# Designs tried in a protein design chat: VHH binders against o26223. Part 113

Target 1, 191 residues: o26223
Amino acid sequence: MKLLWTSQHIKVTVHIDGKVSKMDVLEAIKTRRSIRKYQDREVPEELIDKILDAAMCGPSAVDERPWHFIVVRNREMLEKIPEVHPYGAMVKDAPVAIIVCCDSSLEKIPGFWVQDCSIASQNILLAAHSLGLGAVWTGVYPLEDRVEGIRRLFSIPEHVIPFSVIPLGYPAENPGTRDLFDPDRIHLEKW
Below, E stands for the ipSAE of ESMFold2; O stands for the ipSAE of OpenDDE; V2 stands for 0.75 times the mean of E and O plus 0.25 times the DockQ between their complexes.

## First folded at step 9 (VHH)

Design k32 (framework vhh_8pnl_2; at its last look DockQ between E and O 0.61; V2 from the best seeds 0.00; counts 0 for: grease 29.1 > 24.2)
Fold by OpenDDE, look of step 9:
Structure k32 (fold): chain B 191 residues (1-191), chain A 120 residues (1-120)
Amino acid sequence: as target 1 above (191 residues)
Amino acid sequence: QGQLVESGGGLVQPGGSLRLSCADAGFTFSNYDMAWYRQAPGKERELVARITTGGSTDYADFVKGRFTISRDNAKSTLYLQMNSLKPEDTAMYYCAKAAFESYIDYFDYWGQGTRVTVSA
């Protein structure tokens, strides 16, 4: 799939001095898009650390923080992920992927781990975007085949549940932005 | 949900050209990623081309530069210019609003389709 870049001027102010300008949180939320094409460029470890730090800053049920993260840079492993994850085709082209997992032994209230891992996953996406990277959330849980596939591939213990695979890289596409505000979804005082 | 209406299909000889159109009578067209799909008799529906709100395009491998997807937001219309058509391109072609932001498989809203027949 050859992406034809049409030059619409999204001023990615790439400040020359490598300092990623601090993106406002609302801007990050509103302008974030799923990125499935990546440059042939490595992601510095420092950026991954920042992203993972952000991933761990979200709330969780009774502060259970059940999340674990597998950082995958190995090309062979990245290339195998699409074999067990049909929606993960882009992972093979990413320089790095983060697999978000839940350690079920850390769960204090049953079922809320999905929310916890979702929050962590979203923070990864937002942090990546704010740092000038592109990422996409590829769902693993609750699809059993994907869960088991990722589990086997990465030798994940039975009590740990793979939740999402998030490839990251410098973006090689510009999906643009969408205005998804829908006033019909807002109810005042009552439904 | 806005109604998508495809047009421009027809009978064409091999090597010929067609231009498909998809008119969106519904929601804010410019806020949606769009795609063309096709389904040949006895085959599964397959992606032909996609275009994002930002204008990024992607094509199936079989397109090989023969087709061009484009959009006119002012007219709320999606296009597929098809050149160098082959008999194997014979199919029902569907316009779709694509949910490229899904964290699971593609979700698409479909039109009724327009038939393309490539035959000598």
Scores: ipSAE 0.315, ipTM 0.719, lowest interface PAE 1.3, mean pLDDT 88
Fold by ESMFold2, look of step 9:
Structure k32 (fold): chain B 191 residues (1-191), chain A 120 residues (1-120)
Amino acid sequence: as target 1 above (191 residues)
Amino acid sequence: QGQLVESGGGLVQPGGSLRLSCADAGFTFSNYDMAWYRQAPGKERELVARITTGGSTDYADFVKGRFTISRDNAKSTLYLQMNSLKPEDTAMYYCAKAAFESYIDYFDYWGQGTRVTVSA
C-alpha cells in the first residue's frame, strides 16, 4: 500500500479481505506525517473500524484500557469543532474525525490515562497512514477551554475527558520524509 | 548558535515586488519544514506560507496567488517571492522552522525578521 500524493502512476493496494497491510512498521513510523489537507472523498466505514481496532491494541497502565472513541462524520458537527478548538481549523474540511477520550471510571492507576490515550492516538495515526489515509493529532487536553468546549459540543459526561481530535481523510498533500535521528539524545549506560 | 536570518525587506510602492531570503546557519536545513510569518504593529503573528521537506506548499487566504514560497536546500536558503504588494502587506516578516508535526499550536524557532513597508 502506498500513501496517495499524486494522481499519476500510483495504484492503491487495499487488502480486499481486510487482513494484512504491505507497509513495514518501521517504514510507517518513519514516513507518517501530519496531514491537514484532504481530498473530497469519503472514508469507508471498514477503514475506520480497522483504525479503531489498531488504536485498542496499545499497552495501557495495568491493562486499564481507559479509552473511548467518538467517530464524527456529520458535516454540521465537524464545522463547529473549530469554534471551540482553534488549532483544529482543518477539521471542517475532513470527511471524518475521531475524538479520543478517557473514561475515568476505567482508571485503575490515577494519572496514567494520558499515556494510555497518547498511545491510542499515535496508533490511530499509524494505522491511518498504513491504509493510505492522512491524519493529524490536534491537542485538546490539558487545555481547559478546549476540553470544556469539546465536552459541551458532543455531550460528553463529566467523568469522560476528551483528549484529542484526529481529523483524517485521503491526503491532498505530501509533506515528505524527515531525517530526525540525533545521536546527542542517546546516552550509553548513564546520562 | 544556529539562527535564522531574514533579508530582502524594504520600502516598495503598491503593486511592487520583493524577494525575501532566509539563511539557516545550521547544516540540517533540508530536514526541516519551513514557514514565513508576518506581524503588523499591534497584531498577532500570522502564517503567510509553509513549505515541507517534500516541497508541498500552503498559503494563507490573503496571499491569493501573489506570493510564492520556495527553498534551495543546497544553499540552506528559504525564499518568499512577493508580487502585487498591497499596503496591508506592511509588516515584519519572519522565517521559522515550522512545527508541522506539533500537536499543539505553539512555535519554537524564529528568525529576527525583516521589515516590509508598502506605502500608499
Scores: ipSAE 0.397, ipTM 0.700, lowest interface PAE 1.7, mean pLDDT 86
ESMFold2 (binder alone), look of step 9: mean pLDDT 80; pTM 0.813

Design k33 (framework vhh_8pnl_2; at its last look DockQ between E and O 0.53; V2 from the best seeds 0.00; counts 0 for: pae O 3.2 > 2)
Fold by OpenDDE, look of step 9:
Structure k33 (fold): chain B 191 residues (1-191), chain A 120 residues (1-120)
Amino acid sequence: as target 1 above (191 residues)
Amino acid sequence: QGQLVESGGGLVQPGGSLRLSCADAGFTFSNYDMAWYRQAPGKERELVARITTGGSTDYADFVKGRFTISRDNAKSTLYLQMNSLKPEDTAMYYCAKAPYESYIDYFDYWGQGTRVTVSA
């Protein structure tokens, strides 16, 4: 039985009335795309709060929760990010960006902070998508120039490592869908 | 491993037009965002245009509406219609395949390129 995955056009019906339709977690995961174009529309603080809440809900090594978040709304700062982050060109067009950072002093086990911040970053993306926002993960760490650029720009202490910049906004593009399932990557019981 | 094969380059006069093609072999073309890059002599490779699986497009600032990126999934082919060409557009043009989802700015596969020369 060929499971005809009917590409249900999940019409993210952004209900005009601010009620974000409930998106189940699997749908959020499967339909999420990087969004690099945004509407000229502000993101309500309430949504950012929800996103940040989600960002902090993921697991971390020994529950170290090393993550910090810089929420950037200032236009001047948003416009400066691309200067130090070449992949961050879209940030200047976003109404808000979240910079995910690691406080290394919070690490309990060295090295797992990358996983921790990754989990946090992914949760940001999923949460944003579920709320009708578009976002993109723009990698900072481990690219030294980007790390230092963001550090300087935002006066981030040496013990804090900028990890990712995630611009967010209401989507002004539709990247479409992908079939990412690869059965060849699945091994039963053994390799 | 799949292969991207660019074609359609050539010599054109300023103001002329070219249509570049990129044939994708060995990949599920429809699953990938695609892009055109170019590299002029002595310059770094730069993004020209990008198109998503859903057909969303993005262009470099220098394109200024002169180029159009498109795709035919049925043919597994990427196109770049180039109009109003300028000498500054002279470069090797490369077709690129994006990873499924990346938090870094790279394309994971490149063709051999097709040369575009704009000269009077």
Scores: ipSAE 0.031, ipTM 0.529, lowest interface PAE 3.2, mean pLDDT 87
Fold by ESMFold2, look of step 9:
Structure k33 (fold): chain B 191 residues (1-191), chain A 120 residues (1-120)
Amino acid sequence: as target 1 above (191 residues)
Amino acid sequence: QGQLVESGGGLVQPGGSLRLSCADAGFTFSNYDMAWYRQAPGKERELVARITTGGSTDYADFVKGRFTISRDNAKSTLYLQMNSLKPEDTAMYYCAKAPYESYIDYFDYWGQGTRVTVSA
């Protein structure tokens, strides 16, 4: 299965309905919601490629880029995730999930990989949203029982740390928007 | 800072029904996803049901099909209709902002709750 977009991988753009829509990045950030209910509809590999390309565009500490991604489509494997990851119960209903991992051999500076993988995880959520998909970040690290459970299930080696499990698919719910701006959280010049 | 006030708890026989209410005394109710939690004696607090600002609902597996969460944004009120009650549903029930956007299963609540007792 070919899951990664590279500069040498040729993609063609198709216009399905004659309309080209854009989502402004600020509105994408504001309107993205965690989606836990999905349509019974496959997600094309091309969309996964775009999402993973976006995941890898984030900054990282000293440009270390420690992330690796496992794309899971196998139904049996998706159905086993909730048994080692209780918060991921909706994963069994998703057509696909992405596991964000840190390869500790790529760390250039210790301790920043959590921020690095968090950036990649959030970029997955935003990219999925911009493509008409819904996703949710389910936390694995730093919960040791979840880390070890996911590592065992997917044969992840000891030096690789599963960080998050992100199920995604075409949404079957609309949680609505929220207005969360809070001026009291803003401090000018000092605390 | 807003305050949430739960009501509608009481004693009920197995198979009975109760309707819990939660009133918003001081925050913008319509801006928040809302939830019901419960805590039985000696157990951790657990999510029962949640409802988003857009009206989407989600239920814990153990109560699905028996309970219905709803909201009335005009009255700033959250409801939990509980049918087919079982002794295992005996707990203190709390209203709170839902952790719908949480990437971990942490639950937090601030308030007194309303007691539900299901006794044979």
Scores: ipSAE 0.385, ipTM 0.683, lowest interface PAE 2.0, mean pLDDT 86
ESMFold2 (binder alone), look of step 9: mean pLDDT 78; pTM 0.789

Design k34 (framework vhh_8pnl_2; at its last look DockQ between E and O 0.48; V2 from the best seeds 0.00; counts 0 for: grease 26.6 > 24.2)
Fold by OpenDDE, look of step 9:
Order: C-alpha cells, then structure tokens, then sequence
Structure k34 (fold): chain B 191 residues (1-191), chain A 120 residues (1-120)
C-alpha cells in the first residue's frame, strides 16, 4: 500500500533514535512553527549546547555579541515564569527554557542590542527545529512588567536586560505549515 | 486587506445550539491560522478557539467541549459549532487571523462580528 503522501504534510520525521536528521537551512526556515505543547521528555544537554552554539553564531552590531543565555531546567523556576510572564504560560510545561539577555556593558552602539538578541533568538528557534525540537519566542522586552519580573525571578543584574524567554521541548502538537510569500512586498530597484 | 464577515449569530435558549460562520473575502485563507473571539458587554475580548493551517485546535477553558472550531479551505470559511449554550456565552463573536507565530500576546480582530444571545 503505497501511502501517497500528498505534498502538503511535510512529515517532520522525528527520528526517535537520537539520529539528528540534518535539515537544510531553507527547510528549517520554511517549516518552523511555534510550538507551545511539549512531550514529557527531557532534552539532552548536547542538543542545548548545539542550540546555544547556533545562538552565538549570528551577526551583531560591530560584532559586539552582547547576548547572555540563562538555561532553566528547574521545575520550580519554570513554573514561576508564567507568574511574571503571562504569554509564557507554556513554559511551565517545557522541560527547559532559554532566557536571552543583553549585557548593556557590552553594547558598542546604542540600540542595536535589540537586533542582536533578536538574531540570537531566531537562531535558537531554527536550531531547535532542525534538531527535532519545538520552541516558541515569548517576548519580554520591551514590556516593563515582564522585564522586571524576569529580572527579579532570576536575579538578573541591572545592567543586563532580559529580552526573550524561549521554552523548548519535543513537540506535542503540529500546527502545520503556511506560505506567506507576498510578492507585493518586493520592490525592484525603487519603491 | 481581506475582509472577514461573521454570520450565524442569534437568540437561543439555554442548552441550544448555533453555528457561526466566517467568510473570507480577499486573502489566502488556507495560509492563515484562524480564531474565534468573543466580547461580552463590559468585558474584554477573549479567545474562544483557534485552528491552525494544519488543523490543530485549541479552546478556551470555558468551552469545555461544547464548541468545535473547523475550517473549509475550499470555501475560505471558518466555523464555530456551539452546543449546550449558556447565558454566559452571550457576546459578540468575532473571527480573526490568529497570531500563532506572534511573540507577543496581541490579537487583531477583523470582522464586524455576529451577536449571540443566550436567554430563557
């Protein structure tokens, strides 16, 4: 019985057997979705290391690389994050979360740290997806209540700014894919 | 910008049923995650249900299995089957693109809404 896999369901074959299927970069970008439900399964440290490596490989303003990462696995701490970050409700169900922060003392050109941390955050999402994990970007900055909440919860120094909280885990949902290519947003030579 | 048009609202008795529809008039419906929201008088708008492009569904806690969100991509239409309606379900119901890939908890409402009134 030739299961005619109709073209639309990109079966992300999560090879259970620890073999990280190599996903090309375009596939990772196009098929990535926010994942907010996770399996009751731990994420190996090796995968987190790969994700963090990817997070540090992006460009930054004048190569300032102002980013810091807090890796959170403690269940008590994960469960407290939603108290100060309402959009982070799913964090309590994740086996691990990465908090992306900026050390303002490392900033060389003011204001570009937002772009730097955004690049790092996106690389985390893409790397996670390529490794068979699900993740979601939950914005912290520039919402003051969330910034201060996360700061307090994790004893983050004043010169360090929490930017995003990214829970990670093996996916327990499949949002599907979308095609948002819009040629009307492309301008040739001039507007 | 495509216009969403909600329909199917009305007056029903407690325990009754309604089926809401949301018709797309201008965007590629199949490429968007969709949601139903509602706003009761004097209350903030709240999510009722959402459905992704892949057909995954999520419901608010108050739904408790009473409502079913579905979509017909061929008709570019979103549905909300509402059963076992309660007076507390009285609200204006709105269809919108669901911000599934948003990194903030922002909701954008598109349609004019359809009114649902549940009363004895």
Amino acid sequence: as target 1 above (191 residues)
Amino acid sequence: QGQLVESGGGLVQPGGSLRLSCADAGFTFSNYDMAWYRQAPGKERELVARITTGGSTDYADFVKGRFTISRDNAKSTLYLQMNSLKPEDTAMYYCAKAPWESYIDYFDYWGQGTRVTVSA
Scores: ipSAE 0.383, ipTM 0.703, lowest interface PAE 0.8, mean pLDDT 89
Fold by ESMFold2, look of step 9:
Structure k34 (fold): chain B 191 residues (1-191), chain A 120 residues (1-120)
Amino acid sequence: as target 1 above (191 residues)
Amino acid sequence: QGQLVESGGGLVQPGGSLRLSCADAGFTFSNYDMAWYRQAPGKERELVARITTGGSTDYADFVKGRFTISRDNAKSTLYLQMNSLKPEDTAMYYCAKAPWESYIDYFDYWGQGTRVTVSA
């Protein structure tokens, strides 16, 4: 059980065998959708903390944990993102965005940081969904103009590589569910 | 997987109508959000309309109620009903998987396109 602090909100604890559970992990994985429309409702700092905690729980190559996260709530900055990142246009309507970055000085084995940051990014999406939020992964790396634009906008050092921009908020749309299981993609024992 | 094939383009006078179709084969059409894009000579490809698996639609501002996107999942076919056509609608029209879950916008899969010409 975790207690998350925020300056403006009542702390809540639930006493059920020492745990609070909101969503089964398989349910979260299967029902998560990219959400690009958000309610005009702020996201409590405590939820962002939980999401970033989850982001850092993923495996990484030789446990290098190369990720850094920029949490953006400033309206002026959110509105500037589409100027350098066209696929991130919905960010201007989001209450908050998380920029996932790789610090190449933490890289222990070259070239695996992309997998590492992808794992962190997906964990952000799943954690947000489990907390009743919607999010979308908008790719920055390896599109060099977008990498450069985001780096410049947020004063990101040369050795740090912006990987993804993930706006999130309480969802204002429901894209529906999908049945994507395809047995033809499964190969037993060999191709 | 499958290949998207657009049809229904042609020459039409201003104020006229066309119905574009996009058929696919070899994948489950109902699992994909779909879109129409267009590209006029010398211009960048631009979104015209998008439709989700559940039937929700989005339109570009320039459409202004003149076009209607629809889908028939039983026939694996996407449609664009184009009314009140204007010369500026002249373009190659492409259907695409508008992958709702794509984290990038540069790797969409396109059909070969169907040409729409609005001129007298």
Scores: ipSAE 0.424, ipTM 0.728, lowest interface PAE 1.5, mean pLDDT 85
ESMFold2 (binder alone), look of step 9: mean pLDDT 78; pTM 0.790

Design k35 (framework vhh_8pnl_2; at its last look DockQ between E and O 0.50; V2 from the best seeds 0.00; counts 0 for: pae E 2.2 > 2)
Fold by OpenDDE, look of step 9:
Structure k35 (fold): chain B 191 residues (1-191), chain A 120 residues (1-120)
Amino acid sequence: as target 1 above (191 residues)
Amino acid sequence: QGQLVESGGGLVQPGGSLRLSCADAGFTFSNYDMAWYRQAPGKERELVARITTGGSTDYADFVKGRFTISRDNAKSTLYLQMNSLKPEDTAMYYCAKAPHESYIDYFDYWGQGTRVTVSA
């Protein structure tokens, strides 16, 4: 598959000294896009560590922090994920994927774990983007077949719930930018 | 729900060319990934080509460089240039779109299709 790279200038200011310039948080939020195509390039462990650190920095219900992360680099395992997760077809082409899970035994208040894992997942996406990586959130929960498929594939215990699969890599596409601001969704004082 | 309307199908001889169009009358076209699918009689629907919001393209193996998918965001229109058509390309061709930023399965919106017949 010859990906014809039309060079739209993603000014990835690769500063010469390999130091990924720290992206402003608002810039990261506004410019982040789902990336489903990746370069044939490995992601350094240091970057994954930074991403996971960010994933654990979000709030959670009563600070329960129920999240666990499976880091997948094994090529065989990455290639198997699409078999149980159809929307994760791109995972087979990623150098690494993070599976976000909830340990239900860590829940203090029932049901909020979805929000907790969502926050963690979004932080992964933002951190990845800020570091010059592309990522995409592929939903696992609440689709039972996908949850069970991922569970079986990675031998995840019953009390732990797979929530999302997030492939990561250096971007090989540029989806462009979006303007999603909608003033009609803003209500002052009353609905 | 934005209506996708395909056009450009017809009867063509083997080796001939067609250009299909898909007009999007609904949602912000530029925020959607687009695809062409086809379904031959008695066969399952299959992907022909995809194009992302950023213009990245992917083709089915059977295309072998014969088809080109493209988009015009200003016109909210998707295209499929089909060259070197073969009888095996005879099918109903469908346009599909999906939100690029969806974290769940996409290509949920479909047109009614345009028929392509390749025959001597």
Scores: ipSAE 0.549, ipTM 0.782, lowest interface PAE 0.6, mean pLDDT 90
Fold by ESMFold2, look of step 9:
Structure k35 (fold): chain B 191 residues (1-191), chain A 120 residues (1-120)
Amino acid sequence: as target 1 above (191 residues)
Amino acid sequence: QGQLVESGGGLVQPGGSLRLSCADAGFTFSNYDMAWYRQAPGKERELVARITTGGSTDYADFVKGRFTISRDNAKSTLYLQMNSLKPEDTAMYYCAKAPHESYIDYFDYWGQGTRVTVSA
């Protein structure tokens, strides 16, 4: 079953497949790595929908939910991103990229949109990983040349701020695991 | 901030071989993508080869097949085996590292370089 929405009734459909989740949330957080090499394999729209659903589940300042997402699959457009984002070269090799944007007209509290869009961006990375995909967050904001370049390339209006570009696909590399726990960063009661 | 120290450069005849090493005395080596860059006099630095934390490698077109990048995470050391050296390979060779999990994808730690000179 699929989630179906019609103009005449609301039907909540639980999508049931034969697959059990392969990863709990703590495992997903600990094992997610930035993936910059992708298989020559399309990412089904269903997976992108799940990823964007997860992106929108994050908290936001006063529930302002200022985010918008541009899904880019067109090869010509993906190949143009490195022209305005020089360290986004792997984007041209990805089957799809998601651009996370802030619509500043949705801000209820000025300035918190950066946290809001950061939360959405991280949720995209985690959701992609849990679905067997690899992704990497490539920074756009606050680098003004990148902001303006991406805005021009995708016809993004002036009140909308491109925040990040996240290429994703089935991984073609395995960077391995890491151990980053550092007790010196933990302070009990006070600094 | 970490300290990278390159070694193994020197004078070599065309067709010869050198093995460059880069020791990382600073941060946890296994969390970094590593790269070799080179800079000939009057030119900007150019990528020679890179290797991810997981061991995947990429090479510049001009050196593919002649050079091999490798890493030993247990020894915190990056290597570049250079074979079939040509005079145009003459340059300062620099080791560089970038945090693999940076959303600002810069190589932000560099060594001081080791000189490779290929001459008759």
Scores: ipSAE 0.312, ipTM 0.629, lowest interface PAE 2.2, mean pLDDT 85
ESMFold2 (binder alone), look of step 9: mean pLDDT 79; pTM 0.800

Design k36 (framework vhh_8pnl_2; at its last look DockQ between E and O 0.51; V2 from the best seeds 0.00; counts 0 for: pae E 2.8 > 2)
Fold by ESMFold2, look of step 9:
Structure k36 (fold): chain B 191 residues (1-191), chain A 120 residues (1-120)
Amino acid sequence: as target 1 above (191 residues)
Amino acid sequence: QGQLVESGGGLVQPGGSLRLSCADAGFTFSNYDMAWYRQAPGKERELVARITTGGSTDYADFVKGRFTISRDNAKSTLYLQMNSLKPEDTAMYYCAKAPFETYIDYFDYWGQGTRVTVSA
């Protein structure tokens, strides 16, 4: 089955019989789960590039785009992350992790970088999922001990704030889907 | 809003077995990923095992295949089968909603727990 769409600058045709397929964006959002177990299989650099491209497509406050990304593949470094990031124990088993950071020198409006880096982080999760990878967002900011620990471990400058650590790899688990739609959270016209 | 009630703890010799139960008296059990946690004296609470709504499981390294988490959605009950118990398994055991889709370590709720004592 072929799906055709176009834009003024990009045209992508998906040929499922041609060995390349896409995941619909709503499907990606609904089926993405946090994955903490990974196959012993490398993630090609080309997939990381696609994921980071997606991360940088998000909107940001006043188009400030304050994000920077550290790609970590070194086994020794991955194994050290749990020493400073207790929630990140699964990182030691991941083939790669992405650290999402804010460069405060790019901040144009104080404090909005948290939303900016959150958008980039979620885009990483969705893009990874669409490419057949599993990932999990492990929180760093605003926990001061985690921020300091990650900054020291990766020699991150004082003006750069580590926001999240996202290990990823080919999934070795399937948590299943959840039905979380709750109409009581929806308010029409007023609270 | 329901309450989680743990039971099945007790005193057991090393190498013995216990089966813990957790009943969900008020929540829609099937909508939640669930977990067992434990807290030994002087230690922080730690994850023991968790199970998703779809039945996928995740275990702490220290269980090493000795414990099995399961759920019975029809009875709104979570179980932890604990085999080959060791003195270091001595702790209060709690059930709770599992934070599978969380980016921060937080615990929604757990009750008084059930005590497991493994005496050498």
Scores: ipSAE 0.225, ipTM 0.588, lowest interface PAE 2.8, mean pLDDT 85
Fold by OpenDDE, look of step 9:
Structure k36 (fold): chain B 191 residues (1-191), chain A 120 residues (1-120)
Amino acid sequence: as target 1 above (191 residues)
Amino acid sequence: QGQLVESGGGLVQPGGSLRLSCADAGFTFSNYDMAWYRQAPGKERELVARITTGGSTDYADFVKGRFTISRDNAKSTLYLQMNSLKPEDTAMYYCAKAPFETYIDYFDYWGQGTRVTVSA
């Protein structure tokens, strides 16, 4: 059993067989941080599979499940993403990235796909974190230049909308902690 | 929203040193990544250095080990130690904050800036 330390001093137990101990869901939510620097270490395919499984487990409008995922490991392609995605600078340093897309032809109710893909993206982040990986949500939609840039780069059909790019890897930075609880945002019974 | 107040700028000779400070006056300092930006006359504002809430740092290429960004959460203060200053470092220096978590690259500029002049 190997202990991995995250930049947040979270102990992740990795078994010799590649199995990682799961953390509690509330712990995952509370301790997750955006990670923008990664170790020079490959991410096992098994972990990506688990992450993608999690990505597909969220709710969607009338169960339309419009999401598609592009898994990018090719070094040349990873290095090209920053050219069309200004907030994607860290992608060039990641061993893998997931591009979350919407197939608009799968929409049953227009407009809810943003929520669907957001849920999928967040599940990717949480799953990654629970598995001892770092990730960051880099927004593509609704920025037109980024949408078209990613579309062109990955030959994405017109009916498919790239939504987010999520680089993943073993963390190589300490993002620190936050306290964002705000009781002023809680209203009881009425506003 | 809190206000950031920069200080520590001044006139210095080439090769000299300055220490800039940015004091928080009303937001939860520890919840933000912080950065120093600078703007020289006639040039666009550029990132100098960034520090996460966890203390991870990043520097612009022109820094080349001359500057050190640091933070004191207890004092809600950001610092920039500038050594080996060059005339090309002459600029208005601004303190900025960024949300800890965002899917958009974003910084807020809240300070009035502090002027650094490097001249013989």
Scores: ipSAE 0.291, ipTM 0.685, lowest interface PAE 1.1, mean pLDDT 87
ESMFold2 (binder alone), look of step 9: mean pLDDT 78; pTM 0.800

